# VH-VL binders against q9nrl2r1430to1533: the designs that were tried, part 81

Target 1, 104 residues: q9nrl2r1430to1533
Amino acid sequence: GGVHELSAFEQLVVELVRHDDSWPFLKLVSKIQVPDYYDIIKKPIALNIIREKVNKCEYKLASEFIDDIELMFSNCFEYNPRNTSEAKAGTRLQAFFHIQAQKL
Below, E stands for the ipSAE of ESMFold2; O stands for the ipSAE of OpenDDE; V2 stands for 0.75 times the mean of E and O plus 0.25 times the DockQ between their complexes.

## First folded at step 3 (VH-VL)

Design r24 (framework fv_iluzanebart)
Fold by ESMFold2-Fast, scan of step 3:
Formats: sequence, structure tokens, C-alpha cells
Structure r24 (fold): chain C 104 residues (1-104), chain A 122 residues (1-122), chain B 107 residues (1-107)
Amino acid sequence: as target 1 above (104 residues)
Amino acid sequence: EVQLVQSGAEVKKPGESLKISCKGSGYSFTIYWIGWVRQMPGKGLEWMGIIYPGDSDTRYSPSFQGQVTISADKSISTAYLQWSSLKASDTAMYFCARTPYEYWDSGAFDIWGQGTLVTVSS
Amino acid sequence: EIVMTQSPATLSVSPGERATLSCRASQSVSRNLAWFQQKPGQAPRLLIYGASTRATGIPARFSGSGSGTEFTLTISSLQPEDFAVYYCQQYNKYPYTFGQGTKVDIK
């Protein structure tokens, strides 16, 4: 992608980070706190990693950026039972993302 | 260049408060954990705690919990270590250091500040 | 807490010789172990992380090995600038803990 697309990715990731439901997604799940996470989730990702990839211009297409965000939500729903605060936060943040992603 | 720059040496009396700083530059401050390490004169390294500046998630060593407060201000890329009431036993060199939070929860400190010498005496 | 014990406390070696430093954990730390070098008046410097991965810019003469509870740092041909104190650190469980250090002195 172009420079305008990278600015749009930065704006969107900042909006996700500022959202009240971003707390499960700000950084990678700790192996120390959640030791079985990495036995279940084979492609871990979080908003800090996505932001770093944006900063390093690693997304060439909007679809690549969207795929990483969707992977983050997919991991959340795979690991966390649907009734958990993590899964509920993920559901609301994903809905917010789908609305914002229409701008891309 | 990636750097952590710490505030200057402090000479204090027991009972005084103190807040020392660690300013990051040359990298995205909010995506790296900042740890604090104490080194008493002539002794080895002691891990005090870490903070993730992006959300202020803080984890303390039990030996330091309640003794110090670790905080960060992401708007100015600065982490802090604070005492409400210093003791003579707090006399030490204090280092801040950066660690990436990777897939393996790496915790290895790759970039270090130069250290802040804190002397607490009558 | 996990206790890290380093041996020997002091190691005397001549330039050009091999130095071998040991670090033991009281419980398994998997491969979540780092080695640091500290020279007088300086901050520590990361040498090895993940038990065996050299940090950026670290000379090939430094190598790390081990997993679980027993770890080794090897300096294959000691240079004058390598005389320092070396610390191991586990980052497998909170609190993170350091060994007491091994001082590498000129023989």
C-alpha cells in the first residue's frame, strides 16, 4: 500500500486501542499468567504487534491488515468460552471494527 | 538510536519522597515493557517490577510491592519509580530496562538506562 | 520464588582461554533464561536470551546452552574486554530473578 493507507491503518488501530473493550487485545497473552494459551493458539497476535507492523510498513494491502485484526478476534473466540468477559469484549470490539473498517 | 535515559543522582534523607524517571526514545514506547532493577552497593541485580506503558499493567516482585510505585506516562515516553518515604536501605543504583513482549513472553532486558544513583543518609 | 545459583563465584582465566559459567534454577525455567555482562560503572549488557540465542552485536565467542534447571555460558577465547561480572536471569515465572553473579578475573 500507499502512504494514505498506512495513515488510515494507524488511525484505525489507535481507535481500537482507545476503545473500552480493547483490554484483552492490547498486548500478547502472557505465557506466565496463561500457560496453556500457546498450546491452543498457534498464531498469536495483539494490537501492539499490529501497530508495530503498521509502523514498519509491513502491510502492503488493506486486506493484510484486516486479516491480522480478524485473526486476533478469531484467537479470542477459539481460546475463551463465549460467556467470558474476554469473549464478550471481543464480540463488541469486533463489531466496532467492522463499522470502522468500512472506511478502508 | 534506541535509548533509555534516566534522571540524575539523588541525595535524600530518610522519610523523604522521591520520584525518578526513565525516558525512552528512538522506538515505540508503548509496545515495550519497562522493568526496574536495583543494585545495592557492591551487590548483584534485583528485579523490582515491570510496567507495560500502553495500559499501565504493572507487576511487582513481592519484595518491592508496597515499598515502591512504578508508573508510566506514555504521552512523554517516560516511566517512573517512586518512594513515598525513603529508608537508608534504599541506597542503591536503580536501572530501568526495556523488554519486548513476544510470543515466548521473552522478558529479556535488551536496552538499559545508564542508572540513577540514590543515596539515603542522615 | 525461583532461586538462581551461579557457580563459580569467581573464575580466573587467562586471555585466549575458554571460560565456562554455570547457572542453576531451583525449578524448571524451560528455556526462559538470559545472560548479562556488567563492567564496573556500567549498566548490564544483554548477551544471550532464550538460553542460547545471541543478542544483536554479541560476538560469536559467547554461547549459551541448557534448558530446565541447568544452564551454561561459554566464552570460547576470552578477550581482555571480557573481564566482567556475568549474571543469569530467569523470566519463566514472576518474580523474575537473577543469579548472584560470577566474576571473571584475569589469572
Scores: ipSAE 0.041, ipTM 0.710, lowest interface PAE 6.0, mean pLDDT 89

Design r5 (framework fv_ustekinumab)
Fold by ESMFold2-Fast, scan of step 3:
Structure r5 (fold): chain C 104 residues (1-104), chain A 122 residues (1-122), chain B 107 residues (1-107)
Amino acid sequence: as target 1 above (104 residues)
Amino acid sequence: EVQLVQSGAEVKKPGESLKISCKGSGYSFTLYWLGWVRQMPGKGLDWIGIIYPGDSDTRYSPSFQGQVTMSVDKSITTAYLQWNSLKASDTAMYYCARLPYEGTKSYAFDIWGQGTLVTVSS
Amino acid sequence: DIQMTQSPSSLSASVGDRVTITCRASQGISRWLAWYQQKPEKAPKSLIYAASSLQSGVPSRFSGSGSGTDFTLTISSLQPEDFATYYCQQYNRYPYTFGQGTKLEIK
């Protein structure tokens, strides 16, 4: 709760967005370009959705924020084979997130 | 207040370059797609394309690919539509509009700019 | 490209009338259809998305229905401010094509 906690989530999500490996996660996967994505992934999420939730004060606990970020990575690894550029970017960005999340 | 404010009317000659703008305010500019729509005098709406301001990813209508360029400047929350060489057939009202995506739902355009009238005549 | 055809191209109606405008897609578009209202010399206003979901702030007299290829916009009791041109748009495939428009005029 409060302004300090919201600022911490906003700072972390901005750092994720600015990371070189954020490109698969900036926005929701296009159903037009990836037709089977929404048949496989039932709880889609992306950094723009998470950032909007932070801005609207929808996270009451740090664990709720962390859960949404982890869901984003889980979706990436579920849909994308391990040898893809998406899965490799996800692996590196998740490691970066785990280091930054220790500050929460 | 979520708002898109477009640049003023332009009068140009064929062969001239032009760049018109659309400034977003009252929302997180980089989190939403922005689209461009053309309306020729007395005609209906033509979809030009959409751009995602966060990474400059673009989707063009085949009819406009190579004829116009969409771009953004995140630091001033502004999107641009640019022609290198105008034609008389480019005479139209040009609208920008915000396109949100939520979960598995794709939203239509929800907020529109007021339009920029472009007149190209010799 | 998916072609969107509206019917009728124009209609005349009186205040209080129930008005129905139809839109047909040349291919299946599921529910990915929007409706817009445009008054003379004004920007379009968003009315409906996902075929039947009303945009925030739009009066409840407006409703949308349909799926696949056939869609309808209904105004249950026409008001003076409703005289305008109405456009459908599919957003199932690029390019997101518009219908030609239906002009709603005073009878």
Scores: ipSAE 0.052, ipTM 0.740, lowest interface PAE 5.6, mean pLDDT 90

Design r6 (framework fv_ustekinumab)
Fold by ESMFold2-Fast, scan of step 3:
Structure r6 (fold): chain C 104 residues (1-104), chain A 122 residues (1-122), chain B 107 residues (1-107)
Amino acid sequence: as target 1 above (104 residues)
Amino acid sequence: EVQLVQSGAEVKKPGESLKISCKGSGYSFTLYWLGWVRQMPGKGLDWIGIIYPGDSDTRYSPSFQGQVTMSVDKSITTAYLQWNSLKASDTAMYYCARLPYEGTDSYAFDIWGQGTLVTVSS
Amino acid sequence: DIQMTQSPSSLSASVGDRVTITCRASQGISSWLAWYQQKPEKAPKSLIYAASSLQSGVPSRFSGSGSGTDFTLTISSLQPEDFATYYCQQYYSYPYTFGQGTKLEIK
């Protein structure tokens, strides 16, 4: 996108980072700490990568930005069992994202 | 320009406390890990640990765990390495270095500070 | 801890030479190996990550190869600015460990 779209993406990512439920998503899952993660998750992503892509103007369409955020949540629900603190945080943060994404 | 600027040389006595700094500029400080590396006079490089400024998550080398503390102040894009009580064996050059992502083979340290010389003698 | 051993500890070479230095890990580290260059009284400079990937701005005469336990750094045509100490580092497991260094000197 345009200048307005880039500003909107940055604003939304900042809101996600500041949310109480962002802790599982701030940075990539470490292969050293969670060795089986990358055997299960083939397209790893996190908020720090998404924010860097926004800063470098790598999203050409709002749909590309939304797809990366949704991939992040999809990875969370694929790896983490439903009753984990990670999955619960992901559910709440995804709901928050859907409300904020209406501004895009 | 991406750069890490470290505080100046320090001359201390055994038992004294010390806090040295590493200031990042030209990049989004909270999105990248920051590491500390020691180099004793005439010796090679020793990894101390890494800290993620966004949430203060740390990984220490076992040989430095409890010996030093890594911390950050996001408001001034600065990382710190701190000793409560210095020993003569702490005499070394200390480097900070940026690590884009941890736990992946795709990235290692990319940008280094100029170093802080710490001399501990009686 | 994973021990990193470099060979040789030092070598002498002339401008234009092809130079190779090696690094061996005490256990398998896949491709999780970096190479750094350090000139006297200066901070290290990052050269290579993931065993063979050049850092931005590093001349193409530098190349890395290897996987598992045996790794090599090659300088295809040595330049005056290349005389330095070279360090390998594994980042496969904590703590990240460095080799002892290889000092490249003018012949």
Scores: ipSAE 0.418, ipTM 0.848, lowest interface PAE 2.6, mean pLDDT 91

Design r9 (framework fv_ustekinumab)
Fold by ESMFold2-Fast, scan of step 3:
Structure r9 (fold): chain C 104 residues (1-104), chain A 122 residues (1-122), chain B 107 residues (1-107)
Amino acid sequence: as target 1 above (104 residues)
Amino acid sequence: EVQLVQSGAEVKKPGESLKISCKGSGYSFTLYWLGWVRQMPGKGLDWIGIIYPGDSDTRYSPSFQGQVTMSVDKSITTAYLQWNSLKASDTAMYYCARLPYDFTESYAFDIWGQGTLVTVSS
Amino acid sequence: DIQMTQSPSSLSASVGDRVTITCRASQGISRYLAWYQQKPEKAPKSLIYAASSLQSGVPSRFSGSGSGTDFTLTISSLQPEDFATYYCQQYNRYPYTFGQGTKLEIK
């Protein structure tokens, strides 16, 4: 444990945002378009929120950053059935994240 | 530091096209929604819609759907509001405003542009 | 669409007065209500979001309360710079509708 270089978190978030499978994760799920989402998901998060936290230097440890990314994937799999395009995109993006996160 | 700067006043004839701009600075442009609000002379505020610059997702008020187009150019951190054919009833002050994110999509405007006065008359 | 109705449409007050403006939604909007201040010939300024959360840099004499359909904006001790038109806005459902405005004038 220790404070990691913030530029590493920014680089990883940029790579996630650019990935073809990032589309379900770019911004928060709309309450108006998906009204039951917030009844099921108690800790919503998205890449735009994580990137703002990085920009504001809110992550003190790499584990805090990794926890927020993992929460994002956990929410995806909790809400979306495994046969959905959202869940499939999440599975592929999470695998990509695990490979990149080994460098943190 | 964080600011939205809008283009200057416009005087147009009915039937003409127009595109006004709103340039963001001092923040990560693609991470915040941007909204447009109309205020007719002597009247209150009318919500036009919002656009997310990161992917150009738009949400229009039904009364403005098909009347105006919202767009963005990320490379110059600028949002646009466009009319194909202006009407006298489009005469108004137009404001852009930023909406910060939160964990439940609880967006309220926090930073406003100075406004662009559009006058449409013969 | 959710209709937002403000009361009163206008009021006159003196410096030092406690001023209360109300806003009513035509249906439940939980806490998703914002308050804005607009001075003549100026852009609106954001005051309050989530019914009761003060925007950064807004003086503590401003406060908001309410949930569901009935909301209030209170100015505890009116200052000369507070004479303006005040708008509420719901952001629970698209379109994010504004109230008609309350004009606060010098008595």
Scores: ipSAE 0.039, ipTM 0.736, lowest interface PAE 5.2, mean pLDDT 89

Design t1 (framework fv_erenumab; at its last look DockQ between E and O 0.05; V2 from the best seeds 0.00; counts 0 for: pae E 14.1 > 2, placed apart)
Fold by ESMFold2-Fast, scan of step 3:
Structure t1 (fold): chain C 104 residues (1-104), chain A 122 residues (1-122), chain B 110 residues (1-110)
Amino acid sequence: as target 1 above (104 residues)
Amino acid sequence: QVQLVESGGGVVQPGRSLRLSCAASGFTFSRYGMHWVRQAPGKGLEWVAVISYEGSNKYSVDSVKGRFTISRDNSKNTLFLQMNSLRAEDTAVYYCAKGTRLYYSGYGMDVWGQGTTVTVSS
Amino acid sequence: QSVLTQPPSVSAAPGQKVTISCSGSSSNIGNHYVSWYQQLPGTAPKLLIYDNNKRPSGIPDRFSGSKSGTSTTLGITGLQTGDEADYYCGTWDSSLSAHVFGGGTKLTVL
């Protein structure tokens, strides 16, 4: 935790949001558009929720922030077959995240 | 059962190369990060390198950068360590190890091989 | 020198308890999950504790982990002669972009 570390989390979330492959992750999956999603995914999360948690200083440790981002990717890979545009976007965005996260 | 088996160790002269292999069985190899960890005779554990589950992200300890390359073949459930320009200080038992987390290589190692011995001597 | 500091040795009698300390900094233990490993003579390391305080299946509850700030401890109760081994803490270090291990602690049970 700490002010500098929380600022680094905000900077990284902004970079993730701006990434071309962020589109499956910006907001929670719609039950109207994807009716079975919440039957399969028990701990839904998205970048807007993570960003709100960062802004409210809810992450005290880098491990907590990394856990939430990795939950988001894990949910993507659990729900979406690996050959889908969602899973492919998730794989690329996760690789980008891992490069940045090594410094957290 | 879940198992990792290393091979490819041996005795080589300084400046030569070795390629280590690690054969994985009993788990979905393509979903886990994989590590190489070494231990010099009578010394402690030293982490060497990690590769992400899909193979695109690789990190290694500074002392081996430019000399060692970690790679994987998910179709063959095999992890590799290409070791070039070997030095006496690379003498160690080399273990392959599986990361504890699905799709993430950053924390802990729950399955270890029995190791393969690399001796670099003139 | 390792970036995570452990005592080189610890000893106690059978049936007693010991704690093994591991000290680091904010770039490693202070921000990341810690694991503990047991290495019996002539064998590969075995995971004892992951995510600071969790035990893998098959690890008895006499082994415990805890983390506070930039330090972590491994607790072993009901010591047995079969616990004679080297014990290592390990975590990610963001300043090095690498996993790091402590220097190891040799536990002697006599």
Scores: ipSAE 0.615, ipTM 0.899, lowest interface PAE 1.7, mean pLDDT 93
Fold by ESMFold2, look of step 5:
Structure t1 (fold): chain C 104 residues (1-104), chain A 122 residues (1-122), chain B 110 residues (1-110)
Amino acid sequence: as target 1 above (104 residues)
Amino acid sequence: QVQLVESGGGVVQPGRSLRLSCAASGFTFSRYGMHWVRQAPGKGLEWVAVISYEGSNKYSVDSVKGRFTISRDNSKNTLFLQMNSLRAEDTAVYYCAKGTRLYYSGYGMDVWGQGTTVTVSS
Amino acid sequence: QSVLTQPPSVSAAPGQKVTISCSGSSSNIGNHYVSWYQQLPGTAPKLLIYDNNKRPSGIPDRFSGSKSGTSTTLGITGLQTGDEADYYCGTWDSSLSAHVFGGGTKLTVL
């Protein structure tokens, strides 16, 4: 059942949040800090939003959860050039996520 | 090699116009925000304007609002500054500079041109 | 007068360490990434530090940057005669909706 899958999503998001490279993804990008971000990224998302969706049981399938996580990384790579600290952190966290997601 | 080359400077009378150009090479121009920065003789740097990579978002310093317009042509790898209603206080070396991010309005300027001189007198 | 305050000059001997301060507010340094620029006499500025403390390729590690609260500092160790230049801090200011530079600091190597 459904309860077991929700526990797995929660476990995975907790592991992502605790990863050293999660720092660019914990909260939505600040409009104060990065004024043009929301002109470029049309579907913003972050780990705190994903965790809230898990807590509210908004993911019915593992694919929906995976899609939000991949959107988060895609936004990072779209906004940030590849040589930035944000993009490098995204590459490492995405690799970690791909390993963990095979457990779903 | 990444290069920015400004042109279009000169000596003009107050109230006249100039258009500055900045030719870019050695990088994917259409992926980066671009800046104009000026420096009056013997003075420090003054940021003038920025334009986003696709050209739709623009910001400028208050002293030039309504007079200067930043623009770009991504098909020609060229940045522009249209300078209208020039004043003596606009006399400076004008640099173009490349942002370090896809769009850059609050981050570093990693490549600079050698500048073009604008003199507004008499 | 810039909203970012730098000392107008600093000096030190070759081999010494020098720091250059830049003070602002929450609308600029406090909420935005800071960059530092070097301008050698008669030349265009060059990026020295970005994102508060990162060095672009080709900048030696004797140049460092830091940020605390609404202030930022450029550090230069192993000072060389070729470091004699003007140094500028720069960042976005959200209340002005503009990029701002400090007034510049002239470094003299004695």
Scores: ipSAE 0.000, ipTM 0.598, lowest interface PAE 14.1, mean pLDDT 88
Fold by OpenDDE, second read of step 4:
Structure t1 (fold): chain C 104 residues (1-104), chain A 122 residues (1-122), chain B 110 residues (1-110)
Amino acid sequence: as target 1 above (104 residues)
Amino acid sequence: QVQLVESGGGVVQPGRSLRLSCAASGFTFSRYGMHWVRQAPGKGLEWVAVISYEGSNKYSVDSVKGRFTISRDNSKNTLFLQMNSLRAEDTAVYYCAKGTRLYYSGYGMDVWGQGTTVTVSS
Amino acid sequence: QSVLTQPPSVSAAPGQKVTISCSGSSSNIGNHYVSWYQQLPGTAPKLLIYDNNKRPSGIPDRFSGSKSGTSTTLGITGLQTGDEADYYCGTWDSSLSAHVFGGGTKLTVL
């Protein structure tokens, strides 16, 4: 823990969370609600986990941070059909992320 | 392409029973909540019931509680509506509809069947 | 009688803009995503807007949705004769544990 200045990673995570299309990604998928999710997705991740990693300064390179975000989207597209609201939200959020990530 | 086809409609007398079916194709049926919506002649849409993707949770409009039962057979990609103790006010076109959210049935319907007509008349 | 309230009818000439309002309460529109449906004469309803303001594939950008508080609005620009239809808002109501629709709005293209 400890107090530190807001980093570019922190700012981007905040922007992602606040985005209208963040709802599929805010927290890990519930095993109760989606029983087979973790049989399919082997590296689950969500914005709350990424935020925690940022807070703990676990990302040393921007590429590491980007990799986790891309993993998050990859998981979404792997599990959700493209015509679902989750996949569509993911598509829009990913596009937003790609624009914002240029600032890193 | 996603497709829903209702069947089982017909003309029945009050107090009788009818069972509607909805055959689903073009998507992973077992991953979506499914709805029944009806529309009386010249009237608006009325939500009837929803069933969760696994069939464990069901909700229905108060006017049909105790009389209508929604169910599904995921192995056959089929949705059902068992209608008992039918009344004249149950006369309507009955639509089956696919839920918009994966594994969640609370929000919206993104695909609708053509509907099947149920007429309750003495 | 419907849980959600819509105007019974709206009308406009081709090329014009129309808006259809839908008002509810905190237990429905206030706390849940809203969808809009288009029903052409003699056809089944079609999803027009979901998640308050999102368009499914195939829906032109002439159609838009917005939500504020316990109300939502469907906007249609560049009105076409083919837009003549009934429009319904819908959402989940947590107090009723039910999906609810508006009473529907008949759009006439003059």
Scores: ipSAE 0.014, ipTM 0.666, lowest interface PAE 8.5, mean pLDDT 91
ESMFold2 (binder alone), look of step 5: mean pLDDT 92; pTM 0.953
OpenDDE, look of step 5: ipSAE 0.013; ipTM 0.684

Design t2 (framework fv_erenumab)
Fold by ESMFold2-Fast, scan of step 3:
Structure t2 (fold): chain C 104 residues (1-104), chain A 122 residues (1-122), chain B 110 residues (1-110)
Amino acid sequence: as target 1 above (104 residues)
Amino acid sequence: QVQLVESGGGVVQPGRSLRLSCAASGFTFSRYGMHWVRQAPGKGLEWVAVISYSGSNKYSVDSVKGRFTISRDNSKNTLFLQMNSLRAEDTAVYYCAKGTRLYYSGYGMDVWGQGTTVTVSS
Amino acid sequence: QSVLTQPPSVSAAPGQKVTISCSGSSSNIGNHYVSWYQQLPGTAPKLLIYDNNKRPSGIPDRFSGSKSGTSTTLGITGLQTGDEADYYCGTWDDSLSAHVFGGGTKLTVL
């Protein structure tokens, strides 16, 4: 993509990071805290990794950026039962993302 | 009903071994991390070890490393703690406990057994 | 002793409110979720709070948890005689690669 597209991605990641429900997604799940996470989740990702990819211009299309954000939410819902605080935060943050992604 | 039942405790001399078992029922044992927690007479809770749902990851408190081994048999819904080279300081009630989340070893323990007593004395 | 610090005891009358503090560091409470446990005399511990402030099914809302920085508190309102117990905070510690418990607080209901 272009400079304007990358600026839009950066702004959206900043909005996601600042959201009250971002806490499960800020950084990769700790193998020390959650040793069995990586037995289940094949493609781990978090907002700090996505932001780094945006800053290094690694997304060529808006769809690639959206795919990484959706993977992050998919991992959350796969690992965490729906009645957990993580899954509830993920549901609300994903809804927020879908509204904001209309701008991409 | 969800239940954990410990067994294998007893009175042993220093330097001997014991193997504790924890029989699980009422939940899908193979999908939860499992912990051992102990409590010495008149003292507080001391975490001992955890094993992930699959058995692939294990962590233990430093004071028991090299002496205690946590393991599980998912086909039998049973958790184990092999205790070697026992010391007087290992005297405690040993509880097994289930992790709170499906496939997750951290964030606390929601189901506890009633405990089994281990006494290491001369 | 323990790496998480709790007061050894607290007391109050029935119907009153109490708070029990638990202080740690950046390697434990500051970086991980906290749980709180109740242990009645002669019984196994019971989970009261998980994920800093969430209650398991069956735990009444008079029990609450909160976390700020490297400290956490358990709040109990409307104290009942049956609340007389030992209370423990717990979390993961990165430096030890182990779960740690506070030393415990004995609550007496007069």
Scores: ipSAE 0.005, ipTM 0.575, lowest interface PAE 15.8, mean pLDDT 87

